# VHH binders against Uncharacterized protein F13C5.5, part 23

Target 1, 168 residues: Uncharacterized protein F13C5.5, of Caenorhabditis elegans (o76565)
Amino acid sequence: EICPMDKHAICNTGHLSCTCSVSQEDEAPVPEISCNALIARDLETGNFPVVSVEFDLNNSAEALEEFPEDAFRDKISSSLRVDEEDVIVLRTSCVGTDDTLTIQFVILKKDTNSSALPFAIEDLIDAESIATRMKAMGHLSQIANLDVDTIEYTEELVDLEFEPSNLE
Key: E = the ipSAE of ESMFold2; O = the ipSAE of ESMFold2 at other seeds; V2 = 0.75 times the mean of E and O plus 0.25 times the DockQ between their complexes.

## First folded at step 16 (VHH; framework vhh_5c3l_4)

Design r_59T (from r_10E with D59T; at its last look DockQ between E and O 0.84; V2 from the best seeds 0.64)
Fold by ESMFold2, look of step 16:
Structure r_59T (fold): chain B 168 residues (1-168), chain A 120 residues (1-120)
Amino acid sequence: as target 1 above (168 residues)
Amino acid sequence: QVQLQESGGGLVQPGGSLRLSCAASGFTFSDYWMSWVRQAPGKGLEVVSDISSRGGKTTYADSVKGRFTISRDNAKNTLYLQMNSLKPEDTAVYYCAKYGYDSLREFDSRGPGTQVTVSS
């Protein structure tokens, strides 16, 4: 199975919990904070600097039914020597292909108060620096047993499917 | 300012053991990954072992795996390296090193080092 999620979204399970794109009928417990509410996006464009990782699912050795977020955060945090709790997954998307998964994330700075939402760019480790360092690492051709196609800095967030708001 | 001070080095015969300590101050020790790094004569720096902020994850260079054990005591702000079955090839200056966080640098601080010499 291509695209591992019936609900088309995974929010990180660490310190922050949020819903990125889900059907209202599929939410047994209501999430406290929408992923859109976590970051102070540009008011005109909706842009925000993130690290974008694209996985090629065509050559995956394992059937992928859900994104392995814990393993992803474990690999990112150990590779960059940061705490898992500071790795915030903002977007998980299969939009545009049957065989590609896109993950977009940020990392909190050490001194960022994780309860002071929404995060500004200045509260986060520089996303371009993260992407540059990850590209320089020779051992990130797989993350969480998924084949990595690209790692890049971008300000274009993938769209949320069914952008229901759980917050007014 | 960050201060790292290694101790416990010395001269030892092959097959012997040493325990290195590193006292840390000037930063919140429990927030950072720490490392032991060594430099043998005429060689570059080699990462010997890493340990995560809380001590739950460790890594070792292949050359020391099974012989060396990294540990930390966050209550005492101290990093340790137990070195057993020492070989002449382990002769080096051993450094205690701190990883950066916001800048993601491999190391942003290290101590002055302690000499370990393994020789008959």
Scores: ipSAE 0.415, ipTM 0.717, lowest interface PAE 1.8, mean pLDDT 77
Fold by ESMFold2 at other seeds, look of step 16:
Structure r_59T (fold): chain B 168 residues (1-168), chain A 120 residues (1-120)
Amino acid sequence: as target 1 above (168 residues)
Amino acid sequence: QVQLQESGGGLVQPGGSLRLSCAASGFTFSDYWMSWVRQAPGKGLEVVSDISSRGGKTTYADSVKGRFTISRDNAKNTLYLQMNSLKPEDTAVYYCAKYGYDSLREFDSRGPGTQVTVSS
């Protein structure tokens, strides 16, 4: 089952690979740095503008053991006519539930150097515009074979239980 | 500075074939999704087919699936549309179009078009 998570989650690939969820039940060391390291969060609040997608896992994910990130990235990028590698997932979280999964992501602008970390807001496609476009599309009630409850713009990242070191 | 130039249109009989080409310049062609869009006489614009920046993903309008094939050659900055089993209903001006990136599934450029006429 995807939720509750019993293992730390790693999102993205290559130099953008990072921990996007920490499980209290997983005793293994966290092998990647936090996805917080990818973005220039507000120093006082920790806020950063993202698109937040909530999935209802009832009836859709009984056999799944992990979030299908590649299929999610594929659907987002193909729907918006952007490249898969520019879709950056920052959070995968059950928020302590068995039946709800929250995914938070951003999309790089084409002219952004993906190696120039951390990304500032101006390096990314406007998250409110992304959420607005996605909500206007009539075919996003399901993404990666998971049922979508909500798609929202937000500046509040779901909590990462702890901020793992990139030395683990 | 984006320039798109279609070619390969013409008059063909029903059941015939044509291959359209679009020469692209003034932008990094391999960074963008591309499209063929058509406008039949007295009708609005219809997206015929889209192709991803590196060519790994394609979509087609239902009316052309199985008959048309979009492709691209990023080394030659060229977009193609192979049109087989042509029908009179395919008669239209065909445009090569470029998606913007930040515009999220909206075109930011198109060429002047090439006429395709399917008639006995």
Scores: ipSAE 0.731, ipTM 0.880, lowest interface PAE 0.9, mean pLDDT 88
ESMFold2 (binder alone), look of step 16: mean pLDDT 89; pTM 0.906

Design t_10A (from q_59T with Q106A; at its last look DockQ between E and O 0.94; V2 from the best seeds 0.69)
Fold by ESMFold2 at other seeds, look of step 16:
Structure t_10A (fold): chain B 168 residues (1-168), chain A 120 residues (1-120)
Amino acid sequence: as target 1 above (168 residues)
Amino acid sequence: QVQLQESGGGLVQPGGSLRLSCAASGFTFSDYWMSWVRQAPGKGLEVVSDISSRGGKTTYADSVKGRFTISRDNAKNTLYLQMNSLKPEDTAVYYCAKYGYDSLRAFDSRGPGTQVTVSS
């Protein structure tokens, strides 16, 4: 299983959230909106600049049923002094193991008028700057009661293995 | 463009109270986290308290927790700091400061400050 959460977990806060994707096409329920529709990534490479946070789940005292997205967005927004609504989780992934969780996100600029999907890179706060700032902070060793292993800038967006039939 | 003007400072005895105000203009006040920052004589800047754009989240330096209360009135574009149980160590110039949004927890503006002096 590529996600420690229930298959087809729905990001239940903000309609601009992504879902955890699973390796099997037949899983239900299908999310209402796909994060693939939120951003205009490079068609050939799939690249898009994001902040990638890896969590180490080995020492969790609680079996993780769903990613605590509200607590994640709360910690990110309060740490960077931005609004929770502008923190957009694009990927929640358990790639290749059940002891690691990867969260990829972006942050909308406050002064942008653009609300048309998909988001352009220019609508977003510079992801490399975000990752650099977060790495320099001394209080982000845990986010949402999960142990943070790494925080990094990347353009390699975690791919979804398949897209459910409800990709609107 | 951005204008921040503090008021309400003065001389007060230990154990006393003051209420600082900061009038804001030239930007959409309700979109930004705001801060009170102070500088004691011969010392660097210390963030005293932060408040989120809508007022739902606050933080305080350990030295002021339980004594100071930050608040904001977004209809009046005004930031406040209620300072109770004042100590001589609270003597400083107090600044109203605005976080930039793209600045990633860095101030992009502050006012000229108001002096708070706590002494007998």
Scores: ipSAE 0.582, ipTM 0.824, lowest interface PAE 1.3, mean pLDDT 77
Fold by ESMFold2, look of step 16:
Structure t_10A (fold): chain B 168 residues (1-168), chain A 120 residues (1-120)
Amino acid sequence: as target 1 above (168 residues)
Amino acid sequence: QVQLQESGGGLVQPGGSLRLSCAASGFTFSDYWMSWVRQAPGKGLEVVSDISSRGGKTTYADSVKGRFTISRDNAKNTLYLQMNSLKPEDTAVYYCAKYGYDSLRAFDSRGPGTQVTVSS
C-alpha cells in the first residue's frame, strides 16, 4: 500500500513538517505547506542537490501502509553518525509504478539553525559526499526492511503532483 | 581545539577488569557520536565500540561483545569503557575518538591513548 500512493504524505516533525508527496485525486486542496518551502531551490530550474534512494518493493517482507520514515531516518543517521533530527526528507514518490519507491533527503550541518528557513545549499552536508559515502558502505542493501536498489546524488527533485507555490 | 584525554589503563591479569575514562572538552560533547578504538602492537586501528550522541545506540566489535560496555555521561563530558573478562588479545593502546559530523562516519579527533596490557 505504499505504492501507488492514494493520499498525501507529510514528512518530518515540528516546524519542519511539510508535504512530501501529493495525490490530487484524494483531496483538491493541499492541507500542508510543501517541502519545497524548506529549501532555496534554483529559481530558474527548481533544482536542489539531494540524495535519492530508490527501493525495489517486489521483495519486501511485508506489505506496508506507508513509508516507514522513522526507521529510514534512524538507519541513515546511525550509519553516517549524525543525529536523526538533522535528516530531512523532501520527497516520497512511487514514480508512477507500484514496485518502486523513491526517497529524497538532505542532512543539516550540525551548526545549521533549523529555524532559519529556507535552507541554502551551504546549510546542508554536501549531498554528493553523502551519496558517495553511502554507496561505499556494505550494509545499506536494506533500509527500514526495504530493499535498496540505488543510492544516487541528483539535483532534480521528483515532482509533487500539485506543486504548491513556494518560490516558483 | 578538541581535547580528548584517556585514563584508566594499566597492567591486568587475564580475566580481570578495567574501566577506561575519556574527558572531553573544546566541543559540544552531546552533539557527537563517540568511539573507543584500539591498536595492538604492529596492527592497524580497530573500532571497539561506538555510542550515539545521546547514548541510546551502541555497537561493539564481535571480539568484545558481552565483555565490554560503552557508556557516556553528557553532563560530565565523559566517555567510558567498562572492560571485563580481559584476554591477552585485548592488549592494545585504547583511544577515545570523536566522529566528525560532515565527515560522515570518519573520526576527526582522537586522544593520545591509554595502554592496556593483559598478561600474567
Scores: ipSAE 0.636, ipTM 0.845, lowest interface PAE 1.2, mean pLDDT 87
ESMFold2 (binder alone), look of step 16: mean pLDDT 89; pTM 0.907

Design t_4S (from q_59T with R54S; at its last look DockQ between E and O 0.94; V2 from the best seeds 0.73)
Fold by ESMFold2 at other seeds, look of step 16:
Structure t_4S (fold): chain B 168 residues (1-168), chain A 120 residues (1-120)
Amino acid sequence: as target 1 above (168 residues)
Amino acid sequence: QVQLQESGGGLVQPGGSLRLSCAASGFTFSDYWMSWVRQAPGKGLEVVSDISSSGGKTTYADSVKGRFTISRDNAKNTLYLQMNSLKPEDTAVYYCAKYGYDSLRQFDSRGPGTQVTVSS
C-alpha cells in the first residue's frame, strides 16, 4: 500500500491539537479539541470552504509511511509567500482509493489569532483565490515530492470517521 | 502608509561588489516576505531574490545564484542585497518590493529604486 493513512482522515497540523477519526478506534481517550472544532462549519451541512489537493500515489517510487505535512506546508507557504504557521491542514485522507491522497487546507489571514478557535471564513484567506493562484503556478505539479492530480476549491470537507463532533 | 527606500546603488566595474539596502516603514516589516526586483534598460521586471518574513528561506533567479545574497535585519526594518562578481548584464534599476499577504505571491508595494550600473 502506498497511501500513508489507508481510508482514514486526520487533521493535526502541529499548531493545534486535534485527534482525528483514526485515533478514536484506538483505546486512547477522547480528545479535548477535535479537528472539527478548528472551523466554524455550516450548521446544516458541515461544509466549509477549503483548498483540496489530490495526490496520485501510483507513481511514487517509495511507500509513504505518513503524510509529510511539514514539507507540504513549507511548499505551500513558500510558493504563496505566506508564513508556514498560517497554513492549516484540516484533512489528510485516503478515502476513495488506496492510491490517492486528499489534503484539505486553509490559510489564516495575517494577524488572525491562531488560538482563537473556531476559525470563521472571515479569518481565512479566500480559498477560491488560493486554489486559482496555485493552479496558475507552473511548479506545483509536485508538492512534497508527491504527484499532484488536482487542486480545487471546494466546500465539501472529507468527513472525519469516528470523530465525536461528526455526530453532532 | 508603506514606505520603502532603496540605497547603495552606483557605478561599479565588472567583477566588483555592491551592497543594496532598503529601509522599510509603515508596516510590520517582520510579517512579510520581501523581494529585490530589477528592471534592465528596455526590459521587463525580473524578480532577483525573495526572502521569507523570518529570513529563514531565500530564493534566487538563476542568473544571480552564487553571486547575490539577500538578507534582512528585522530589528532595523532593513532589507539587504549583497551583490558580488557583478557583470554588465546586472545593470538595472533595483527595487525593494513587499509581498502582500492576502494577494498570494503578488507585490503590493515597491520603492522608487536605485540604479546599479556595471561598466568598464
Scores: ipSAE 0.645, ipTM 0.855, lowest interface PAE 1.1, mean pLDDT 80
Fold by ESMFold2, look of step 16:
Structure t_4S (fold): chain B 168 residues (1-168), chain A 120 residues (1-120)
Amino acid sequence: as target 1 above (168 residues)
Amino acid sequence: QVQLQESGGGLVQPGGSLRLSCAASGFTFSDYWMSWVRQAPGKGLEVVSDISSSGGKTTYADSVKGRFTISRDNAKNTLYLQMNSLKPEDTAVYYCAKYGYDSLRQFDSRGPGTQVTVSS
């Protein structure tokens, strides 16, 4: 198994902690609510503008234990000269293959109150601008020791597989 | 109104040291990454060093690594550059610069600069 994630993954531990991946229908309770609760998704489609980073895991000679979220957020924030706490991960997913990891994230504007949920698009730095800037940076072919395959703007969030229970 | 004012430049012998200061006002200094940028005669701008909003992360141009140290004092709204083992190639105008937040690694403000001249 190349993709290292457990039955579920919790992102943004500390403040804004939320479930960003679920792989098992009968897991209950998960300790955190869905990351969907952080954002004001389109009511009809579930869409929301994000930056999507796909990692190619085929050249990983050793299994990863966990997605290295801290190293990921550190690299993103330092590359863009923003604060690490403003980088919010919404999805971590291996859906479709064991050899690909997809990370979807947003960045808060400096003045956004991080407790005023859910965030609207206007509370976040423009995701298309982030993706464009990251693609122009020649040093992001590897993030957190993982090989980057693509960096794209998208409005299509990866589905959370299996709706988890949030009841404590 | 954002204001950045550098000081501490001057003439120094090769191998000597200088400490640059930048007084900042008109914005919340502790919210932003800051930078020292230099322009040597007849050359373009070079980012010398960056420092994160808290001061916990720093980067340096290869040409100055091990010789220069960036720091900040958020209580005094002041950015510093300690320059040791100076070389003639370090001769430049040094600018204090502020990154914009939504500009994604682009400067939105810069001071008038301070001249550093390294010569025998």
Scores: ipSAE 0.666, ipTM 0.859, lowest interface PAE 1.0, mean pLDDT 86
ESMFold2 (binder alone), look of step 16: mean pLDDT 90; pTM 0.911

Design t_7T (from q_59T with S103T; at its last look DockQ between E and O 0.91; V2 from the best seeds 0.72)
Fold by ESMFold2, look of step 16:
Structure t_7T (fold): chain B 168 residues (1-168), chain A 120 residues (1-120)
Amino acid sequence: as target 1 above (168 residues)
Amino acid sequence: QVQLQESGGGLVQPGGSLRLSCAASGFTFSDYWMSWVRQAPGKGLEVVSDISSRGGKTTYADSVKGRFTISRDNAKNTLYLQMNSLKPEDTAVYYCAKYGYDTLRQFDSRGPGTQVTVSS
């Protein structure tokens, strides 16, 4: 279900709800399975078009121990009137020292076969359109009880925590 | 072709109740969020209530919260709006509307509407 921040994050090809979270730096070997199995990244750059949401955690009442993925997917899907299971979280960058959290996600088109991994760009709702629409909405200053700082389209995926090259 | 047909409108006194129905065909009803939208004479469209594809999530405009209940029966391809404690300000044409999936919270279809008049 949600990948707790204290546990090593694992993304299996058959588990669309799992995200990459904080890995302990001294864990060896790093997990062999990664979120990269879900998407057909650019072969040279590793890039893939996503929506990137950055949260400002300075106003949070308590320390964030785990990313509230279900609440995030619920808010995104209800805001855009899509099904929650079609919101795929690809990256989490858990806040260590800078009090920010970055979440990168995509949304499947209605007719996408969720078992035809990895997903290509054409299997997904256009990420730039999603980001543009979300920025225009007035009710997304907070998602999953976290204060939203930015919502942007990008093709630059945040690295998996600590040793991302071991997962690619 | 998507078809949406509303029924159940009419004239009712303040404090009364009505139940609107919308028969849907031409698409997989259970795959889409649905909505009731209304338009008072000379005014723009107001989203009254939305319901998720499987019925587990609902939203309501502040003006109707606590008085109206949206529901759906996916086996009968039918959307409902139970309207209680009706007020003259609820007078409008009520439309059944379908959200598109890739439309990013925009309707792609609506019915011809049913008139609700709350008077006397």
Scores: ipSAE 0.601, ipTM 0.832, lowest interface PAE 1.2, mean pLDDT 79
Fold by ESMFold2 at other seeds, look of step 16:
Structure t_7T (fold): chain B 168 residues (1-168), chain A 120 residues (1-120)
Amino acid sequence: as target 1 above (168 residues)
Amino acid sequence: QVQLQESGGGLVQPGGSLRLSCAASGFTFSDYWMSWVRQAPGKGLEVVSDISSRGGKTTYADSVKGRFTISRDNAKNTLYLQMNSLKPEDTAVYYCAKYGYDTLRQFDSRGPGTQVTVSS
């Protein structure tokens, strides 16, 4: 039941809290500043290098109501031996279906000040290296009890519906 | 310069206990996951236990679960391994190891090791 999403979703509880999905329903105002505010996206395309994880929801034992973000960040950080607080979720998206959930995230470098927004590419661990390493790991076929379909590097960030009144 | 120095190894009878320590310097100890790794005679390296930077997450090899406990004291820059109910198959050189951050689950430093021998 998390997909398709009909309302905005909030990610990254704490000082990096932001809207990481937009609903197909126009909800005004959005409940939080966009996760776009965290990153220095390409001005023309909106592109930004991320790790993209697609989950297959068809085999879930229980209907998913809410993305288990804390469990997701815990699994990623423990698998890669980084700090959970450095794993930043930028997108949670159903891509217009109710059988696939896409999560896009980045990881801060250890020396990055997490209060110095927006993050540039050089503030982040190389996303292609993260995706390559995760694909090589033999036990990431499930993350947070969800079946992983794909793990990919991409520069194509899933679009969020933009509301100018949400900028700070 | 990263420096890791193990201590506390020695000879112990089966069923005995030892506590290993690793003194760390030359880096911000509290920023990194740490590990105990061992090498038994004629064998490759085995990760015995990992601990997160703040100490809240630990993992153990199946062969040591319930017998070994990893811990850290970030104020003293020291990593520990409490080894109880020791068995002859625990005989190895034990190394303190540091994960890199951008290395994505690869060690970037290791100490010279301390010998643990379990026999009677």
Scores: ipSAE 0.719, ipTM 0.878, lowest interface PAE 0.9, mean pLDDT 87
ESMFold2 (binder alone), look of step 16: mean pLDDT 89; pTM 0.907

Design t_KER (at its last look DockQ between E and O 0.93; V2 from the best seeds 0.69)
Fold by ESMFold2, look of step 16:
Structure t_KER (fold): chain B 168 residues (1-168), chain A 121 residues (1-121)
Amino acid sequence: as target 1 above (168 residues)
Amino acid sequence: QVQLQESGGGLVQPGGSLRLSCAASGFTFSDYWMSWVRQAPGKGLEVVSDISSRGGKTTYADSVKGRFTISRDNAKNTLYLQMNSLKPEDTAVYYCAKYGYDSLKERFDSRGPGTQVTVSS
């Protein structure tokens, strides 16, 4: 069972991994609560504009051990006609529940340097336009074989569950 | 500025074939999904086929599956549509269109002036 989570979820693969981040580029040392190297989030709230997808796990929670990130990115990119490598998952969280999995993601603009971390809002496709377009589509009631409950634009980035380790 | 120019349309008998081309310039062609879109007389716009930026994924409208093939040559900045077993219902202006990437508010951010395809006995 993936929910409730008993350990930190690794949000990205390849050279983009879910690790500690800064709230601003000039912040040192990195605050524990702002741990994600991918984004420069608001210093006072920790918020960042994202697309938030909630999955209903009640009928599909059986046998799900880990989030199928590659299948998710493939479906999002194919549906929106963007490149899979530009879809960046920032959060994978149960938000303390048994029955809901929340995924928060952004999409890079073309020609954003994916190695120039952290990303700012202006490096990313407008999250509200992504959410609006996804909600208008008729075929996103299921993504990566998981039942979609909601798709929303939000600035409220969920917390990383458990303290992520930057060792190893 | 983005430029898209279709060619290869014309008059053809039912059962015949045509190959449409779209020459692209003013942007990095290999970065974007591309589309063929058509408009039949008195009808709305229909997406005929999409192709991914590197050509590995394609989709087709049900009405053209098995008869049309989308392809691209990124070295030549050219999009193609091979149209076989043409029917009178395929008569339309065919447009080459570019998907947007800065904002997804609009599906396409550019299209060409189109090329007329007429299928008639």
Scores: ipSAE 0.637, ipTM 0.851, lowest interface PAE 1.1, mean pLDDT 80
Fold by ESMFold2 at other seeds, look of step 16:
Structure t_KER (fold): chain B 168 residues (1-168), chain A 121 residues (1-121)
Amino acid sequence: as target 1 above (168 residues)
Amino acid sequence: QVQLQESGGGLVQPGGSLRLSCAASGFTFSDYWMSWVRQAPGKGLEVVSDISSRGGKTTYADSVKGRFTISRDNAKNTLYLQMNSLKPEDTAVYYCAKYGYDSLKERFDSRGPGTQVTVSS
């Protein structure tokens, strides 16, 4: 299983590391950059413009135990002709049904200082333009060996029920 | 301001070779994927070849695979296209182009004025 705990997600596994969110009061804190602190989300709704990719896991082997983020970032960056290091995965979520996986990501502009957290919308490549390009390509029916169901621009970032500690 | 300047075009016989260069300035060349695109008479632009920012990944149009080689020298801010076994169908204006990175609304955000390649006897 990619995300065994219901209603939880991870943000980013690179140098901006995040942890699968849990809603336990007794979670021990570690040195942390929170998944929610990477981006300047709307204070009332938690919304932020992202590209949302939904994978259909219906016929996937149960051998998938972790999201292949490196392969995902490699395919996205090669297809869009951007650098892998600028592709930031914000959410990896299996909330809802166990046969789907939702990945939400943004791409940094080249002039963005990765130490200037949280990122604002203007620090990122326009997410609608990313989604439009990806949908027009026609060869993204499979990314990282997973079957793609939808690719959409959205402002509805998968929410976290709790602000957990992340390991940095 | 981004500046791209192609050179090395000319008239060549079928089967010949030609090497195109593109001098780049006004941006951090090593941060961007680059492309050679061409426009044959009466046709639209065709992407001939792409190369990644560090040079580790390349792609080619089917019509040029095995005959053309894209390369870059990031220390000299220069993009190259080695063209071998040239055919009359390769006759076109060849442009050096830079991929966009601020918005992906358009594939390329800059291109040079082009250099003419004519393959004829």
Scores: ipSAE 0.595, ipTM 0.832, lowest interface PAE 1.3, mean pLDDT 78
ESMFold2 (binder alone), look of step 16: mean pLDDT 89; pTM 0.907

Design t_REW (at its last look DockQ between E and O 0.93; V2 from the best seeds 0.75)
Fold by ESMFold2, look of step 18:
Formats: C-alpha cells, structure tokens, sequence
Structure t_REW (fold): chain B 168 residues (1-168), chain A 121 residues (1-121)
C-alpha cells in the first residue's frame, strides 16, 4: 500500500535528490537532504507556490507499495509539453491517512541554473498557470495509474513531518 | 528575438507528398517542444503534431496519423513535417510553433508566418 508510508521518501535525482516525506518522528539522520533546501520559502510563513495533486487510493491495486514517481513525472511533462527533468517533486505525503496521497511539485523554467539553490519563485514556471492547465485537461483524471481527486495551486506545503536535522 | 520561418508549401495533387521545413533562431532550439499547427480559411488553429525537445516523443492529430511524420534536426535548428497521401482536407496554412516555458497560460509563445499548402486536382 502506498499509504501509510513505512519510511521516508526520496524524490528527484542527482544533486536535486531530496527527502520529500519523513514517516518517523525519530528517524535521524535521514539519508538525504530535505526538499525544503531546494526552494526559497517565505521567511515568515514557510509558504511557497506549488501545484498540489491529491490521489484517491480507496480502490487502488494491492501491487503498488511505493509512489511511481518516474511515471508521474513522465505524464506531467508530456502533458504540459515540458522536459521531464524540469519537473521537481517537493512533497510525497499520505496526509495522515491510508487512502489519500498528496504530491506537490514545481517546474523549472529554461535558463534556470539547477545548481543555483535555493530556487526563487521567479526560477519556476508560474504554478497557478500549471494547475489551471492541468484542470482543463480531461486526460489527467488518472496519472501513473492512480485516480486524481484534486489538482490545485497552493502556497501551503504539506508538512514534511520530521524535518531532517542534517541541514542545520 | 525568436524567429520561426516555414517553407516547402505549395500546390499538390491529392495523394501527393510535401515536406515542410521550419528554420528556428533566437532561442536554444533543442530546449523546447515544437509543433506544427494549421489553419484552413475561416477556421481556427488545429494542432497537427508535436515533438519533444529531444525528438523522442511525438503526437499526431487523428486526422493525419499514419500520413504525416514530424521530425527535428537539433544540429540544424530545423523542424520538419513530412506529409504523405495528401487530401483536399489538408489544405491550410501550416505554422511552426514553439511551446512556452515561462508561463503555461498560453500553449505557444511564438509561431512563424506560415506556409500555404493547397491540395487540389
């Protein structure tokens, strides 16, 4: 079962690889840096604009034990006519349930230096435009063989739960 | 300044073939998905075919699938459309178009002036 997750989740690859969910209060150290390190969050609120996709898992197949991130990234990039490597997943979370999975992501603009962390909002494709386009598409009722419940623009990041201490 | 220039249009008989070309400049061609779109007189734009930045993914409108082939040569900054088994319904102005990457409020951020394709006996 994808939810609840048994352990932390790692998203992305290369130097952008990061912890996008932590499942245990006392897991330390996590094996990778926090995805919070990729983005220049608001100093007062912790907010950052993202696209949030919520999956309904109530009728999911038993064979899926992990989120199929590569298939997700492939579907998003092909649908939006962007490169797969520019899709950056920041959160993979069960929202404290076993029947709902939330994925939050951003997309890099071209000419963004992916080595220049953290990314500011201006380095990323406007998240509201992404969400608006995705909502208008009829073929995104499933992504990576998971049923899509909602697609929303939001600035409220799902909690990472147990932020890794190795970034201090 | 993004510049897209189509060529290769003309008058052909039904069943004939044409190869359209689009010369691209003013941007890093290999970074973007590209498209051929067409417009018959008095009608809206129709996306004919898309191709990914590396050329490994392609899509086609149902009306042209099996007859048209999109391709690109990133070393020459050129997009192509091979059009076979042409029908009178394919008569249109064909545009080369570039997908946007700053905001997705519009699909295309640029297109060329177009090339006329006329299929008539």
Amino acid sequence: as target 1 above (168 residues)
Amino acid sequence: QVQLQESGGGLVQPGGSLRLSCAASGFTFSDYWMSWVRQAPGKGLEVVSDISSRGGKTTYADSVKGRFTISRDNAKNTLYLQMNSLKPEDTAVYYCAKYGYDSLREWFDSRGPGTQVTVSS
Scores: ipSAE 0.734, ipTM 0.884, lowest interface PAE 0.8, mean pLDDT 86
Fold by ESMFold2 at other seeds, look of step 18:
Structure t_REW (fold): chain B 168 residues (1-168), chain A 121 residues (1-121)
Amino acid sequence: as target 1 above (168 residues)
Amino acid sequence: QVQLQESGGGLVQPGGSLRLSCAASGFTFSDYWMSWVRQAPGKGLEVVSDISSRGGKTTYADSVKGRFTISRDNAKNTLYLQMNSLKPEDTAVYYCAKYGYDSLREWFDSRGPGTQVTVSS
């Protein structure tokens, strides 16, 4: 299944080792960089500008076992004419429902030090411009064979209750 | 300062071939998708072909599929367009263009001055 636990948020990047966040601290994964540590979020609010894509899973002709992240990143990058390696998926979440999947991502700029963590907002392509472009394209009603319900700019990241990284 | 300079245009008979080149400087060429865009007299801009930063993905306008081939040489910082079986309707100014990466409010953040291609009997 795509979301094996109600409070799981999955975060993997194409050029960074990352781990899934879990709802309980006793589910700590192997030492990896937490997705919470990838970005310089507002310390008090947790806000960070992202593109949020919500998928409607109600009409899937085939059950999905896991989110096809590589196909998602490939479609996003080719559609926006950016490199796949610069598309960073920060959240893969179906918290609170079995019929929807929310993907939150950002795209790194080229002329930054992309090896420096955490990424600041200025290291990233303006998320509002990404969302606006995607909504205007008209051919993103389906991504990776999943029906897209919404594409929105937001500063409200899906929250992770625990940080499983051992590298901090 | 991004610099793009097209060359290889000219007058050619229908059915002929031309190869356009675009010399790039002032940026890391291998980091960006690139495009050939053309403008026929009295017409708007048309994206002719796109190529990914490493050259592994290409797209073509329907009007040129099977006749034109985009390529790039990242070691020489050069973009190419091989144009075969040219038709009078291919007559246009051809521009080399660089896709933007700081913001997606505009598709292209730079283009060259263009090279004229004229297909005439």
Scores: ipSAE 0.652, ipTM 0.860, lowest interface PAE 1.0, mean pLDDT 78
ESMFold2, look of step 16: ipSAE 0.674; ipTM 0.871
ESMFold2 (binder alone), look of step 16: mean pLDDT 87; pTM 0.885
ESMFold2 at other seeds, look of step 16: ipSAE 0.638; ipTM 0.857
ESMFold2 (binder alone), look of step 18: mean pLDDT 87; pTM 0.885

